# Designs tried in a protein design chat: VHH binders against Protein DOG1-like 4 (DOGL4). Part 144

Target 1, 232 residues: Protein DOG1-like 4 (DOGL4), of Arabidopsis thaliana (Mouse-ear cress) (q84jc2)
Amino acid sequence: MSKMRNLVEEKFLEFYESWVIQLELYLHQLLIAHNNNTMSETELRHLISKLTTHHKAYYTAKWAAIREDVLAFFGSVWLNPLENACSWLTGWKPSMVFRMVDRLRKSRVVLVEAQVKKLEELRVKTKFDEQKIEREMERYQVAMADRKMVELARLGCHVGGESVMVVEAAVRGLSMGLEKMVKAADCVRLKTLKGILDILTPPQCVEFLAAAATFQVQLRRWGNRRHYVTHS
Short names: E, the ipSAE of ESMFold2; O, the ipSAE of OpenDDE; V2, 0.75 times the mean of E and O plus 0.25 times the DockQ between their complexes.

## First folded at step 15 (VHH)

Design zf40 (from zd44 with T58I Y111S; framework vhh_7z1x_3; at its last look DockQ between E and O 0.70; V2 from the best seeds 0.75)
Fold by ESMFold2, look of step 15:
Formats: sequence, structure tokens, C-alpha cells
Structure zf40 (fold): chain B 232 residues (1-232), chain A 122 residues (1-122)
Amino acid sequence: as target 1 above (232 residues)
Amino acid sequence: QVQLVETGGGLVQPGGSLRLSCTASGFTFSSYYMNWVRQAPGKGLEWLSGISRSGSYIYYADSVKGRFTISRDNAKNTLYLQMNSLQPDDTAVYFCARYTDLSGTLPGFDSWGQGTQVTVSS
């Protein structure tokens, strides 16, 4: 009825809860900046830098944790079912962030032709990088599944310490491959985010970051409220 | 009934120090991210600092970083704010606030104390 948690999951749960609360506090600042024409460009760049630093802190903590237990990030205990359902390789899907940019273009954000061209080039590059990772993941999963099925069949014939060592080696091999794929996906996420922020002006960056943080915060809140209602 | 009571405010000279306490009752204190917020005369609310359930993760606003230290004692259901190098601009009513993601507000502070006055002057 309850999920079993290992030490990595327990530590990251508290980290992530705290990290997303701080993201919500930054969202409040972003929304004020979005509605306030008196902030200087320097003040906007400072706020954007704080968000960038906050995201770097997340990946620093994540990459430390995946070295210890990458499997904790597939179906994470610190995310509700709605958040987990929206995940692609342990995080947001890089190409989908451009839907958020498109939505902003239809509302308030005015982009010049040079920005539009750069964003389209970035979108295509991001999709290409995503597809490359997906193909590599598929090939790796097939190869590891075939190897693992053979090892699991052999384990049915082994008793004692040798069986434990073979299982541990198989788990270690799977974990190393998954860690590689998660880091590759995270690199595409960071490159895409940096690319968008480099193309947009500081006021446009504030609008984009506010939209992204709003989605993440509201997805968490809505998913937690739906879960509470359906189980209480 | 959720209750938060701030104490430890008062008058201090510029450059002085003060320690605020917030005693919690009516809920499981150790299960909540806790915060300090202040309201200066004629100004809106300013978030100052937040601390995770165990105290392992701590955040500060730029305006107080390096001068203020948040801490908590879960055995005593108490949140603390050590304030050093106080200046006249720190004059405000200081509140502690509980966070929940079930709150409809942004930020998700669902419970507040009545506040404690801090005055920094000669």
C-alpha cells in the first residue's frame, strides 16, 4: 500500500520538495517583474541569473544522486502520478518547451524575425538531439534486455554467492547505461534552455521563465490535490 | 487549530543583533517547510528565508543573506531567526509562515503568526 524507499530516495525527496518551493518563490518574483515596467535591465538579468543558478543546483544534486541510484529517477517518489506521466527520460521533454514559446508568441511576446529564425533553428536541433537519444536508448534497451534475459534464465540454475555476483553485475550494467542516457537527456535540456534564454531579451526571458515555472508548480499542486481528493 | 506565535522582537541599536522565535502548535511542525516574512512600515510583505522539514535545505533572500540565519528545533516545535548587523531598514513586523502545496495562494503560505515588532534605531 505504501512505497518502499531507499536512502537516495529519502534524501532527494526532501531536496526536491524544498527546491520546488523555492522555485515557487522565484515564480512570485517573476510574475511581479512581468507586470512591472520599472525594473531595470540589470535587475531583470539578476533575476534570470538566480533562476539559472537554481536550475544548476537541481542538476548538481540530481547527477550526484543518479551516480548512487539512477533507478530512483524512473517513477520518482518525490513526484505525483501526473508529474511522472509527463516525464521523458526523468524530466521535461526538450522539444515540448517550444510549445510554451509558441503560446507566448500568440499572447504578449513580440519576437523579431531574427529571433524567430534562431528559435526555429534551435527547435530543429533540439528535436534532432532528442531523436538521437531515443534511438540510442532503444538500441541499448534491446541489447540489455536480451543480455539480461539470458542472465536471468541462468540465475534460475544457480544457487549461492555466484548468483548474487551475476545479478549485481547485471544491475550495475543496466544502471550505468541508464545513467548515461539520463545525463544525455539532461544535457539536451540544459542546452535547449540556455539556447532559448540566449535568443530572448531579458523581459522575454522573464515571461518564458514565468510560464515554465507556472506549469511546473501548478502541475505539482493540481496533481497533489487530485491525489488527495481521490484518496481521502 | 494551527497556531504560530512569534516572540523576541524589540528595540535594538544599529549594528545590533536579535533572535526571533516562532512556536508552533496544532500541527506536526516537523512535516512542514517553514519561512520568515517581514512587513516594513508602508511596504508590502517581504519573504526573508525558508527552511526544509529537517533543516537540511535553507534559502535566503538577497537582502538578508549573510546577516540572518534561520534554524529550527523540531523537538521544541520552534523556528528561529538570528538577525545580525541590523540596520534601520530592517525595522518591520516579522512573521513566521507555514507552507503547503495544498494552499490556493502564491506563495503557498497557509498559516501565519500575529508577528513581532523589530525596531532598529538609536
Scores: ipSAE 0.681, ipTM 0.878, lowest interface PAE 1.3, mean pLDDT 85
Fold by OpenDDE, look of step 15:
Structure zf40 (fold): chain B 232 residues (1-232), chain A 122 residues (1-122)
Amino acid sequence: as target 1 above (232 residues)
Amino acid sequence: QVQLVETGGGLVQPGGSLRLSCTASGFTFSSYYMNWVRQAPGKGLEWLSGISRSGSYIYYADSVKGRFTISRDNAKNTLYLQMNSLQPDDTAVYFCARYTDLSGTLPGFDSWGQGTQVTVSS
């Protein structure tokens, strides 16, 4: 089934496609760095910096798009159903990355006690922040059944003339709260990512970022194959 | 059948310029993210630049940033690479590559041309 897309959706779809492709390219570099283990610390840090910059670019674009239409991100037409199923408030769930770190620990990555402690502290903090946002989301969702929503319901499909303006105003009001929550979630994501990278050594960072990128890329590819979805 | 044909390569002196073209056929060119990659003698494949379907989003490798410019003309089904300030290290076979997220490879380039030779030498 084809879905009608608005301008924000179309633009972000193209952006996201491009962004993911670049992520694949970075992933390739990460894998090379990880497998060959011949890169200097300076080179590794540079690579890590490129990835972090790339992620920041995503959120810059996202936040710009959200200002225009936050609701587009609650449909996320640029994602396949599998990606959407794995999404928490329009993105990856922050606590998920700790699971990735745990997997690394079970592999060849050796963390010192100090790192383990810091990671656990960060985990607890991240979880707390997630729960806080979830509570706010719940509160907001319940509160949405207010005057504005009643007005929307009243107007229904019989929107025309003056009613259009009323509906738009109502939607804008509703969207403001959602935007705040999405931004809050994104902040937790960024803080969590930064926190992890600050704890890990450059080689460990490369491995972690490779794992994260692999997960994201493979999730997209697998989902696209499974659901016959193409974003190109 | 998907076909990509690169042209515009040749011999150029250091500091010189070349403009490569890639003509696409057999698919909807405007629906695909397109790339330039190169392979130098004895080296692996190097990604250089990518451009979104509309051209609105462009990326460059550090090695060519500021010197190369990617562009596309969807009406002509053509991808371009303007290469300025060429250096001997830019000597390679240059390929136009189509991306698909359904590819079994990383990165997801599924179609290539035969390439065009670029030689930078005094």
Scores: ipSAE 0.859, ipTM 0.947, lowest interface PAE 0.5, mean pLDDT 91
ESMFold2 (binder alone), look of step 15: mean pLDDT 84; pTM 0.846

Design zf5 (from zd34 with S105F; framework vhh_7z1x_3; at its last look DockQ between E and O 0.60; V2 from the best seeds 0.00; counts 0 for: pae E 3.1 > 2, SAP .689 > .668)
Fold by ESMFold2, look of step 15:
Parts: sequence; C-alpha cells; structure tokens
Structure zf5 (fold): chain B 232 residues (1-232), chain A 122 residues (1-122)
Amino acid sequence: as target 1 above (232 residues)
Amino acid sequence: QVQLVETGGGLVQPGGSLRLSCTASGFTFSSYYMNWVRQAPGKGLEWLSGISRSGSYTYYADSVKGRFTISRDNAKNTLYLQMNSLQPDDTAVYFCARYSKLEGFTPSFDYWGQGTQVTVSS
C-alpha cells in the first residue's frame, strides 16, 4: 500500500536512523569488551554510561515527537480498539528484556542467588506495571469508542462547520490520552532497563547490552532487507 | 562510480585549526550518513564523527568532542570537519567514509577516500 509519511514521521525516522547507526558503533565496542575482556572496570562503567545516555536520548526525541503527533507512531488504523495486532504502545514490551537475561543465563552469565532474587522481583514488578497499562489502555479504548459513537451519531443528525470543530477537538483529546499512555509505557521500559543494569555487575551489563544492541540492529537490518526484497 | 576525495590537510602548530573537506561523487550524497575516521602512525582506525543525511544529527568520539565539528553541504556534495585546538596526537591520515545502507549484522563503511594527512608539530 502506498502511504506517504508525514513531517513528524520523516523527522523522527531520520533521527532513528542516525541513532541506530551510533548504537551499532557502540555495539562494536561492547563486542570487543565482551570477547577479549581487555577493559578495566572504569572503562566498562564509562561504556555503560555512554549506552545509558544514548538510550535516554532516544526517549527524549521520541517524547518530543509524540507531543507533536502521537498518532504518527500507531500506523494505519487506531479507531478499532478491539483489533490490535502490531505493537505494545509504540515499542517492545518492557518484560521482553528478561528473555534476553534468561538466554544469557543459559549460555554465559553466572548470577549469584542475591542477583537472581532481585531480578525476579524486578520481573514481577515489570509485569505488574505492564498489566496495569494494558488495563488502562482497554478502559481508554472503550471510553474512546463510547465518546466517538456519540459524536458520530450527533454528526449523522447534524452536519456543518461546527461538526468539524467537534471532531478536531475529539481527535486532540484522544491524542493527549494516547501520549500519556505511551509515556507511561516508555517510563516502564526505562525503569526496567535501569533496574537490570543496577542488579548486574559491570561485565554482566556489557554482556546484556551487547545482546540488546545486537537484537536492535538485527531487527533494523531485517526490516530493511525485507522491504528491499518485497518491493524490488 | 562512487568517489570520495579529502582535502584540507597539512602542517599546523599545536593549538591551531584546520578545516577538512570531502567531495563526493557517483552517488546521491544527501541519502547517506557520512563519517570521519583517522589512522595515526602505527595505529588502527579510529572513528571520529558521524552526521545524518540532512545534517540535523551529529555524533562525536570522546577524543574529539568539543574540539571538532562535523558538517555537510548537500548542495555541494561536500562533507566538512572543522578541527580546533589541535594537538600532536591528532597527527594522522583523515578519511571520509560512507555508511552502508545494506549490510549483514556487523557495521560497515563501504566506501572510503584516499585520505588527507594532518600533521601537528612545532
């Protein structure tokens, strides 16, 4: 389908492209640290800090963009609240990162009992926060449908310039509610990331960040190759 | 045929400044993330800076942040590096490099210039 991106989408996509390229450069440094164990603890902490700052920059840019047009992040149809398929509030579920931790535990990373306990506590809290957001989204979608059905029924009976103003106000109200929920989801994503990094030792943080960056870069490259292949 | 040509290198005293240029041809310059990389004598390649397609987003290695400024002029197909407060350990061959749009799971710079020598000594 031929769908042109709006100005907010184009600006954020340029940012995101450059952000992923820089993440890929950091991935090289992470892989060197991971494979050779040549960095001091001070150097590892510096690299971890650079990655943390890079991730915060992503959310800063995203929050600026969603303030201008949150709907640009949701794609083609959001007006069918009972038919959601593509994403969890414009990003990955926060609890997905624990699948990465679990994979690392199976292969390379040895965790002490205290770390395992703290990670399980964080996993439970993260899932609780996810479920809370999911319930709020469901309630919000129902409330939006109720208000939208009332507005559409009113428009069906009376048509004019004032009806356009009412529709525009309703869209703005929906956008503000969606922005709140997306930011809440992003806050859970950031808190979960920071929580994991606080529990892990610096060498373990490097292993985790390398896995996370590899996944992000793979997803970007796969999406580019699929689009290139399917449209060529 | 993709071509990248660096100019503007030379001899400069410590604390001095230089401005490097990289003229691009054979591809749509404004469609690519562009980079500066250097190689000091007897050392490996060091990434210095990168710039997004429009020039709106820039990134710097810690070793040059605050002293070097990357920019581009898409109308002239030219990439720039303004280097201030140069020190002897900035002595190197400086390359511009194009970031590949398609690649495997490792980062790739697919085209490089021949390089321009920068020598900082007194």
Scores: ipSAE 0.394, ipTM 0.768, lowest interface PAE 3.1, mean pLDDT 78
Fold by OpenDDE, look of step 15:
Structure zf5 (fold): chain B 232 residues (1-232), chain A 122 residues (1-122)
Amino acid sequence: as target 1 above (232 residues)
Amino acid sequence: QVQLVETGGGLVQPGGSLRLSCTASGFTFSSYYMNWVRQAPGKGLEWLSGISRSGSYTYYADSVKGRFTISRDNAKNTLYLQMNSLQPDDTAVYFCARYSKLEGFTPSFDYWGQGTQVTVSS
């Protein structure tokens, strides 16, 4: 049964489709830059800036959408099952990007000792922040069996009159908590990304961003093939 | 049969404006991400702008950002490109193109128009 999409889902679906297309265009540019040793540092920095701006735009759109309906992001109808399976609190898990950094280290990219040290410090910090959020999420999930949620469960799916208000209040409470968690997670994502880009040289940044974009695009591609999901 | 027909090109002085149109037929226009691209003499294809299926989201190349505006009227199956502050470097054949998919890691467009010539000269 085709899930009826709400307005937030529909809008964000369109956004995400367009955003991904633009990401694909940037990926192409990143790959060209990565394979072209003739690009100046200024050109590389400009390309990096475009990508960072693009990512910031995603979160701007996301945060606007989650204010309206955070629950939409826990269904994520714009993602295929594989993408969803890889999601942590409605996005990529921050600590995952260090695997991409490790890939750089195993490739032709040479990191100096100072960079390695800083990356390790950032990794530790990122993991700590993730764990904090996970603990809060656990606490929140355990607390779901509170009075409001119990009332919601009691009322069931068929409610009318005054009961609707009670249900709405319960859902709002739940959504507020989830929104807080999602925002916290996104902050860690953004901090982690910024931290990595601040440590890496422009050529290394381009390679990292190319790797990240490649992973994202491939994950989407693989998932779509497996589950016959059509994304524009 | 899928068709894209560009119109609105011509000769304009530097600083002038043009509005290009692209009329689509043979497919559900409102279901597709649409693009403007151009090809200058002796140069390769340059992506300029893209627009989501409803028109709600737009993207621009740095070369045209702030000067060009992409829009669409799905009821008319028409894509538009408002070009302001035109410069000699904007001289090119302009194409509307339907986005298809990423082939490997290269963006692919499956349908193009015949193009419309834009010449910016004093």
Scores: ipSAE 0.864, ipTM 0.949, lowest interface PAE 0.5, mean pLDDT 91
ESMFold2 (binder alone), look of step 15: mean pLDDT 87; pTM 0.877

Design zf6 (from zd34 with S105M; framework vhh_7z1x_3; at its last look DockQ between E and O 0.70; V2 from the best seeds 0.00; counts 0 for: pae E 2.7 > 2)
Fold by OpenDDE, look of step 15:
Structure zf6 (fold): chain B 232 residues (1-232), chain A 122 residues (1-122)
Amino acid sequence: as target 1 above (232 residues)
Amino acid sequence: QVQLVETGGGLVQPGGSLRLSCTASGFTFSSYYMNWVRQAPGKGLEWLSGISRSGSYTYYADSVKGRFTISRDNAKNTLYLQMNSLQPDDTAVYFCARYSKLEGMTPSFDYWGQGTQVTVSS
């Protein structure tokens, strides 16, 4: 069954397609850099900066879109089911990236004790922040059975006239709450990413970013194959 | 049959401007992410710019950012590259390329034009 898409979904779908293509281009550069030990620190930092800017652009676009329709991101039509299944509050779970860091540690990357300590502190902080958001989300979800939601449900049975306006107002109210949650989650993502990049050396950053991008691209690839979904 | 035909190349002085065009046929142009790439003498292929299917989103390599502008007219099945502030280092054959998919970990393009020569010289 073809899902009917709204304007926000259509726009973000196109954005995401293009964004992913660009990510793939950057991934290729990251992999080259990772395999090329002759690149200067300046060159590596420049590459890291490009990736960071690219990720920031994603959230800029996302936040613009969620202001219009945050609900679109809870059914992200631009993602395949596997990608959606791995999503936490419309994106990657912040604590997940530490698994990627762990992977680096198990590879040829050597972290000094000071880095390990800082990463652990960041991990603890990230986990705490995630839990805080989860508690708020739980509170919000429990509160969904409040008067407004009951009214929305009631009005949903009677489509027409004044009822439509009331329903829309109710949905807007609900969406505002969800938007706050999503933004909070995104802030934790961005803080976590920045924290990791601040701890790692430029070569380590490149490897980390390559791993992250690879994971994202592969997840998309695997999901598309499994569900016969094609994205540009 | 899928075809891409680049035009608009030529000789220009440093600081000059050119506008390249790429006319597409044989496929639904508006469904594809399109790109400009170039190949300078003795160098490999360099990706320059990409544009989403509707043209709403554009990306640029650092080497051309601020100087080149990619655009498209889907009604005309045409891709454009406005090149300003051209420098000798911009001398190359310019190609329009249709994005296909990621092969392994390498982005791939399945169709290319014949290319158009751009020469920047005093």
Scores: ipSAE 0.864, ipTM 0.949, lowest interface PAE 0.5, mean pLDDT 91
Fold by ESMFold2, look of step 15:
Structure zf6 (fold): chain B 232 residues (1-232), chain A 122 residues (1-122)
Amino acid sequence: as target 1 above (232 residues)
Amino acid sequence: QVQLVETGGGLVQPGGSLRLSCTASGFTFSSYYMNWVRQAPGKGLEWLSGISRSGSYTYYADSVKGRFTISRDNAKNTLYLQMNSLQPDDTAVYFCARYSKLEGMTPSFDYWGQGTQVTVSS
């Protein structure tokens, strides 16, 4: 019912707000590490681990929420209109992260040949995984259209509680399929992030994470406008 | 007028415990992410912990994780910090602070209390 969906959305909205605030605090630490190479390698690895854990926590909370109501995430109330417009299966397209790596490589980060080779292999694998998800989504949409037409015809012929049960089963089937695809997309996002961080050296990881966090924070700030986030 | 008032500081033996309170007035307390920050003598500010508006989500700096517990009671407009296993290095002035936003890429806390002194010494 509508109350259950509202409760799931409200709980995740609070989580997301706190998660972004904590990301903003980590951004400060990343910018210090990026602009001032005085941190030890142990301190850098610790900061990288904190950011990795923070991103995993996002997906853990998201997956718990989509188990209850995946459809809420396609028009996410916790995202501003700019963030929603940039979403592919409830998030950034996994391969887009390589544009950020490419930009950093041209301006700030020098990679050895072995790293470049591994990054290209990861890029190809990521794109392949994306294409598999897109093909599965296309097959799913065709199958759901066929099932929808049958159930709509059946609903027109029946009056009573069993017709409602069949319609509800079709809706549950749609939700289960969407949940599967969202989780698959998120797994590709996490695998790609971890793969990039495994290939880069700790200073290079800090550069990448600082750029990613800066972009995410800026996107949220500009998309929200000052009057939406001011409470004074 | 926004006001934050910390209480509960004092002198404690190493290994001891204290519970700090922060009473808020002049704003809708339950609408804000709240924080504890400390400043040791001669040192800069150190963020310790943050808590979401309902209290459901908490975050800790590594220096205090496992020893300190942040909580809030929105009916009493009060933020808490339970501090266990205190050590001399925890000696500082402790502030509660309201997070406002990232300003010029620097975290901004727009309202602070005057602080409460915690001294850990035998």
Scores: ipSAE 0.455, ipTM 0.801, lowest interface PAE 2.7, mean pLDDT 80
ESMFold2 (binder alone), look of step 15: mean pLDDT 89; pTM 0.894

Design zf7 (from zd34 with S105A; framework vhh_7z1x_3; at its last look DockQ between E and O 0.52; V2 from the best seeds 0.64)
Fold by ESMFold2, look of step 15:
Order: C-alpha cells, then sequence, then structure tokens
Structure zf7 (fold): chain B 232 residues (1-232), chain A 122 residues (1-122)
C-alpha cells in the first residue's frame, strides 16, 4: 500500500528542498566573505540582506501553506503539541538560536561587552515571547480538550452523522487556532533573527549566517523531514 | 548513463534574445532541481538560475534577474533558459547542471553538460 501525502505537505516539501538548495548556494558566498578580506562593508551588508530576504521568503511560503492546511505541518502527531504545553510549534524553539551564538563566541566571534549585554536582553525578550505563546497554547489545549471530550462522548452515544459534523467543526476550529499560534511562533523566530543581526557587526553576521546555513543544509541532507513537529 | 546536452547557443546582437535548451537522459529528470551556470572567457563559473522539480519555484542571480527566465518541460526531459536583453557581458559558455538530491554526503552539483557558446557581438 503506497502512502500518499497531503497535497499541501508535498508542495511545501518541494519548496523547502529548493529553498535549502538556494541557501547552500548563498552559503558558498558567505564562506568566501568569511574567509577573505575581498568584500567591502557595503558588499557584506548586501549579502546579509539577501540572506535575510531568503529567510523571510521561507516564512512567506510557509504561511501560505498554513492557510491551506495547518495540520499538514503537524503530521500524524499534531495532537502532541496540544497535550504538552512545553512543545513547540512547527520549528526550532526561538531561544535555541542563542546556543549557536554562544558556540561562535567561544571559537571565532569576539563580542564586545555592549554586544553581550544587548544579546542577553534579546534572549530574555525572546524567552518572554515564548512564554506568552506557551500560555496561549495552554488555553487552547484546555478549550480543545473540553470540545474533544464532548465529541468522544457523542460518538459513543450517537449512531448518526451529527457526530461526524461536530468533529469536523471542532477540527476546523482547531486548525484556525493553530494557524494563529504557528504564525506567532514564526514571528518570534524572525524578530529574534533580525535582532541578532542588528547587534552583530557585518563580518559577525556573515559568520552567524554561515553557521545557520550549514546546519540547515545538513539537516535536509540527512532527511530530517519532521522538523515542523517540535517537542523541545 | 546520465547525460545533459545543451543546444541553442550562437551569435546575437546586443539587446537580442536567445533560447537555450538542455536535453536530459539516463535519469528521472522530474526528480531533480536543475540549474544554468555560465563561464565567461578567462573567468570562473557563475551560477545563474535554478528551478524546482515541478518547475513551480525558480531562483535567479542578480545579474540576470528580470532578463532571463528558466523553465522546464518534464514530459520532454528538457530544461530551458530564455535570455532577453543580451549584452556583451553575457558572452560565455552556458552549462546546464543537475543538483544532487539533498541526501547524505552527495556533492552539490553531480552532472554537467558540455556547454553551448553564446556570443553577444559589438
Amino acid sequence: as target 1 above (232 residues)
Amino acid sequence: QVQLVETGGGLVQPGGSLRLSCTASGFTFSSYYMNWVRQAPGKGLEWLSGISRSGSYTYYADSVKGRFTISRDNAKNTLYLQMNSLQPDDTAVYFCARYSKLEGATPSFDYWGQGTQVTVSS
């Protein structure tokens, strides 16, 4: 029996493949800039802007796909995020990006004290935004648990089509709420990325973006197709 | 064996247009991201454009954006590059290249064509 994927999921996976390939092509430019003194500050800022635009295009395409079917991004385990308030919506927890900054600081990137202070402020703000999303997810989980229990009780008592229609309405309500929360989480990810790039100097931004691109390319090459379901 | 054959190059006046074709054989063409790359005389390779498996997603280098259009016909196993507003700086050998699947430690580009010469005179 051949397993069929949702059309929205299949189309987005094709987009993501092409997006990662283009990211790898940008990575070659980042590595040249990182290893050579051949680029002016203006040229570095142009390259950084291209990478920022590329990352924004990822979210633009994701949000379009989510409007069609947000549940495609949760797969067969989409109820796990609703059962665990600490789960994360379809991506890396935004604050985890600071692990990459910390690693670069230990090996290659020298940060002045003013940058360190601003990065810590951003880390705290990012965690605060994460907590707001977690609280909204908790409220959503409680509301959906009540609705789900009513649906299950009706399925146990009813033999008619009314139970199917009520379940379908509950699924639609769940989808709309999840869409809002996924977009909110993605906005925190984008805001955190832009905040880091505003604090770092152009050469430091190039090193950070190269590390991030390397990670993304490696994840895709290893076939990690479930990065949209996050348990951390 | 995997083969990529470019055609459609030639001599063109500045401001002119040209359409390149790349015929693929020996693999499932519709399963691969495909690219155009060029090499001007005495210069290095320059990536120009890429296209997703179905053709739904396209990417362009700044140097050709708005002037060149990549497309594909998976039924004919053919990749295309429509080149408009050609300038002397576009003079180069143009190659089509297959991007490897994003799996394992496979190289980024794994197969290339022989290239086709495009010359923009004057």
Scores: ipSAE 0.541, ipTM 0.829, lowest interface PAE 1.9, mean pLDDT 79
Fold by OpenDDE, look of step 15:
Structure zf7 (fold): chain B 232 residues (1-232), chain A 122 residues (1-122)
Amino acid sequence: as target 1 above (232 residues)
Amino acid sequence: QVQLVETGGGLVQPGGSLRLSCTASGFTFSSYYMNWVRQAPGKGLEWLSGISRSGSYTYYADSVKGRFTISRDNAKNTLYLQMNSLQPDDTAVYFCARYSKLEGATPSFDYWGQGTQVTVSS
């Protein structure tokens, strides 16, 4: 049975599909840049800027959508099960990108000591921020069993009229807390990404972004094949 | 059978405008992300613009951003490219291309038309 989608889900589904397609196009450019060391620093920086802008556009769209219905992102109908399984608070886990950096280090990418030190500091900070958010999430989840949720559950057994309004109000209240947490998580993601890009050289940035984009695109492809999910 | 037919190309002076059309048949047009690409003489294929299935989201290459506008009419199964401020470097064969499903192993365009020639010359 196909799950009925609300308007927010439908819109974001189309957006995400388009966004990922564009990411694939950028990925192609990143790979060319990575494999062909003929691009100037200016050209590389321009390419990096395009990707950064693209990522910012995602969060702009996301934040607009979550203002309408943050709960849609906890179902994420635009993602396949594999993508969802890898999701932390409606997106990629910030600390995960350091694994990608580690991969680069094990490859042909040579990081100087100063970069390694800065990356480690950033890693520690990112982990701390993640844990802070997780604690808040836990607190919120425990609080879900509060009076409001009990009332919601009770009212959920009744259909019609004033009860529907009360339920909607309760859901909105709950959604506000979730929205704050999601935004906090996204801020950590953006800060982490910016931090990494500030530490790396332009060629290293291109390689990192290529790796990240590849992972994202492949995760989607693998998941779609495995679960026969079609989004277009 | 999937078909894409481009029209609207021609000779135009620098600074001029053209509107290309692509008529689709043989598939559910409104279900697909559509693109414009071009190939200039002696050059490779260049992606120019993409548009989501409903038309709500559009993307542009830097080379055409601010000058070209992609749109679609799903009721007519038609894709459009409004090209303004054309320059000699825009001379190329222009193709509309359907993006393949994301389930594929490689990003690609699975169908495109015969193309339409655009020549920008004084």
Scores: ipSAE 0.815, ipTM 0.920, lowest interface PAE 0.6, mean pLDDT 90
ESMFold2 (binder alone), look of step 15: mean pLDDT 87; pTM 0.878

Design zf8 (from zd34 with S105T; framework vhh_7z1x_3; at its last look DockQ between E and O 0.51; V2 from the best seeds 0.71)
Fold by ESMFold2, look of step 15:
Structure zf8 (fold): chain B 232 residues (1-232), chain A 122 residues (1-122)
Amino acid sequence: as target 1 above (232 residues)
Amino acid sequence: QVQLVETGGGLVQPGGSLRLSCTASGFTFSSYYMNWVRQAPGKGLEWLSGISRSGSYTYYADSVKGRFTISRDNAKNTLYLQMNSLQPDDTAVYFCARYSKLEGTTPSFDYWGQGTQVTVSS
């Protein structure tokens, strides 16, 4: 088990490092598009499509990896401790991106009333889906805790192959439940991202994507630095 | 000290092929994301392709996708760019560049080679 976790962690570490580097390269393109009024709407839509494809590629790789070892995504070795501390069910919390949209509305992005109404509807839907997942996870954790305590009590009375089989079945059941919850959370993340990009105009999408990529890259850059500070 | 040395440039006719090499020294080559970047006469820098530490993940700019192939041989500390179907607008100085570790305010590309000239003309 632990050998397979090491392999999954090693492969995803390399993937994630390259994925974040490419995200930073796309960020440079987004910043040029944000500061340059000569890009056509078609060119902006192409750039937006590259970013959405890049995000979908992350989930494709992640979902392949969680089939092998979902636990690797809780306290991931490819993330610094600050990044891990900010995780909700192995990723960014869907409802929190609306705070980024709110900041853009106040400072950079001009939203018409129809867009504001649609964004608020999406925010409510996203929060509802989030809370539904949290309730399902809580129910699952309670059920697993009760089942685990009962099986551990039985283990105290049984030694050998049956005890190993019961423990292995309980661990496998937890892993399958966690995989389901992680995929559900990722689906909410993808639906929320798509919903925001469908409501915003192409220039507004570029500004949103630039802000999101900036946050993610800076969280990594500064979180990595904090652990190597040396005091004289 | 970090060194990157590109070779394999030259004069080639349209439709031709070239293979560029970049030999690395002074750092653990297999620990870094590596890139090819070019600069055409009178133009700015254009990122072309990048490759992950083992070579398992590759990325390409639209301008070269399908025609160029990035690869690496970590045992030889060498980065490669196979360039096929070359056209006159591929004429440029080609650089290999190391992507930095994402820490604080480090530059995105922290070390560059001196470049190798590729000229495509009839």
Scores: ipSAE 0.742, ipTM 0.906, lowest interface PAE 0.9, mean pLDDT 85
Fold by OpenDDE, look of step 15:
Structure zf8 (fold): chain B 232 residues (1-232), chain A 122 residues (1-122)
Amino acid sequence: as target 1 above (232 residues)
Amino acid sequence: QVQLVETGGGLVQPGGSLRLSCTASGFTFSSYYMNWVRQAPGKGLEWLSGISRSGSYTYYADSVKGRFTISRDNAKNTLYLQMNSLQPDDTAVYFCARYSKLEGTTPSFDYWGQGTQVTVSS
């Protein structure tokens, strides 16, 4: 069954397809850099910068889209079910990236004590920020049973005339709250990512970004294979 | 049968411009992400630019960013590459390539044209 998509969904779907393809290209470069010990620090920093810029572009597009329809991101038709299952408030869970860092530590990456300490501090802070957002989400979810939502439910049974306007107003109100939460979550994501990259050396950053990109690409691949989804 | 045919290549002086075209047939052109790639003598394939199915989103390699512009006309089933400020290092065979599907960790292209030669020389 093909889901009916609105304009925001269609646009972002196309964007995301393109964005992921570009991510794959960057991933290829990251992997080359990771396996090539002859790259200069300048070259590595340039590559890191390209990736960070690419991620920033994603959030720029996302935030533009959520201003139009934040609810589209709670369905995320551009993602397969596996990707959606791994999503926290319309994206990756910030604390998840520390698992990737841990993986690096168990592999080739040697972190000095100072880095380990800073990463732990960042982990604690990230977790705190996540919990704060989760509490707000819980509060919001509980509040969904308020008068407006009850009215929305009631009017949902009768489509026509003034009822449509009231429903739309109610949905807008709800969407505004959701948009705030999504933006807050995205801020935590961006801060966490920046924090990690500030702690790691350029070679470590490349390895981390490669791992992160690999995870994203593979998650999409696995999900598409499992559910016979074709996005491009 | 899927076909991609590149045209517009030729000899140009440094600083000159060329516009390449790629005409697609045998598939729904507007449904696919399209790319330009090139291969210089003795070098491997280099990705240059990509464009989303509607043309709304474009990406460029650093080597051509600011000089090359990718575009498409879906009504004509044609992909374009405007190349400005050409340099000798841009000498290569240029190909249009269709993105296939997400496979592994590397972008995959399933169809290519025959290529068109671009030579930049004084």
Scores: ipSAE 0.818, ipTM 0.925, lowest interface PAE 0.6, mean pLDDT 90
ESMFold2 (binder alone), look of step 15: mean pLDDT 88; pTM 0.884

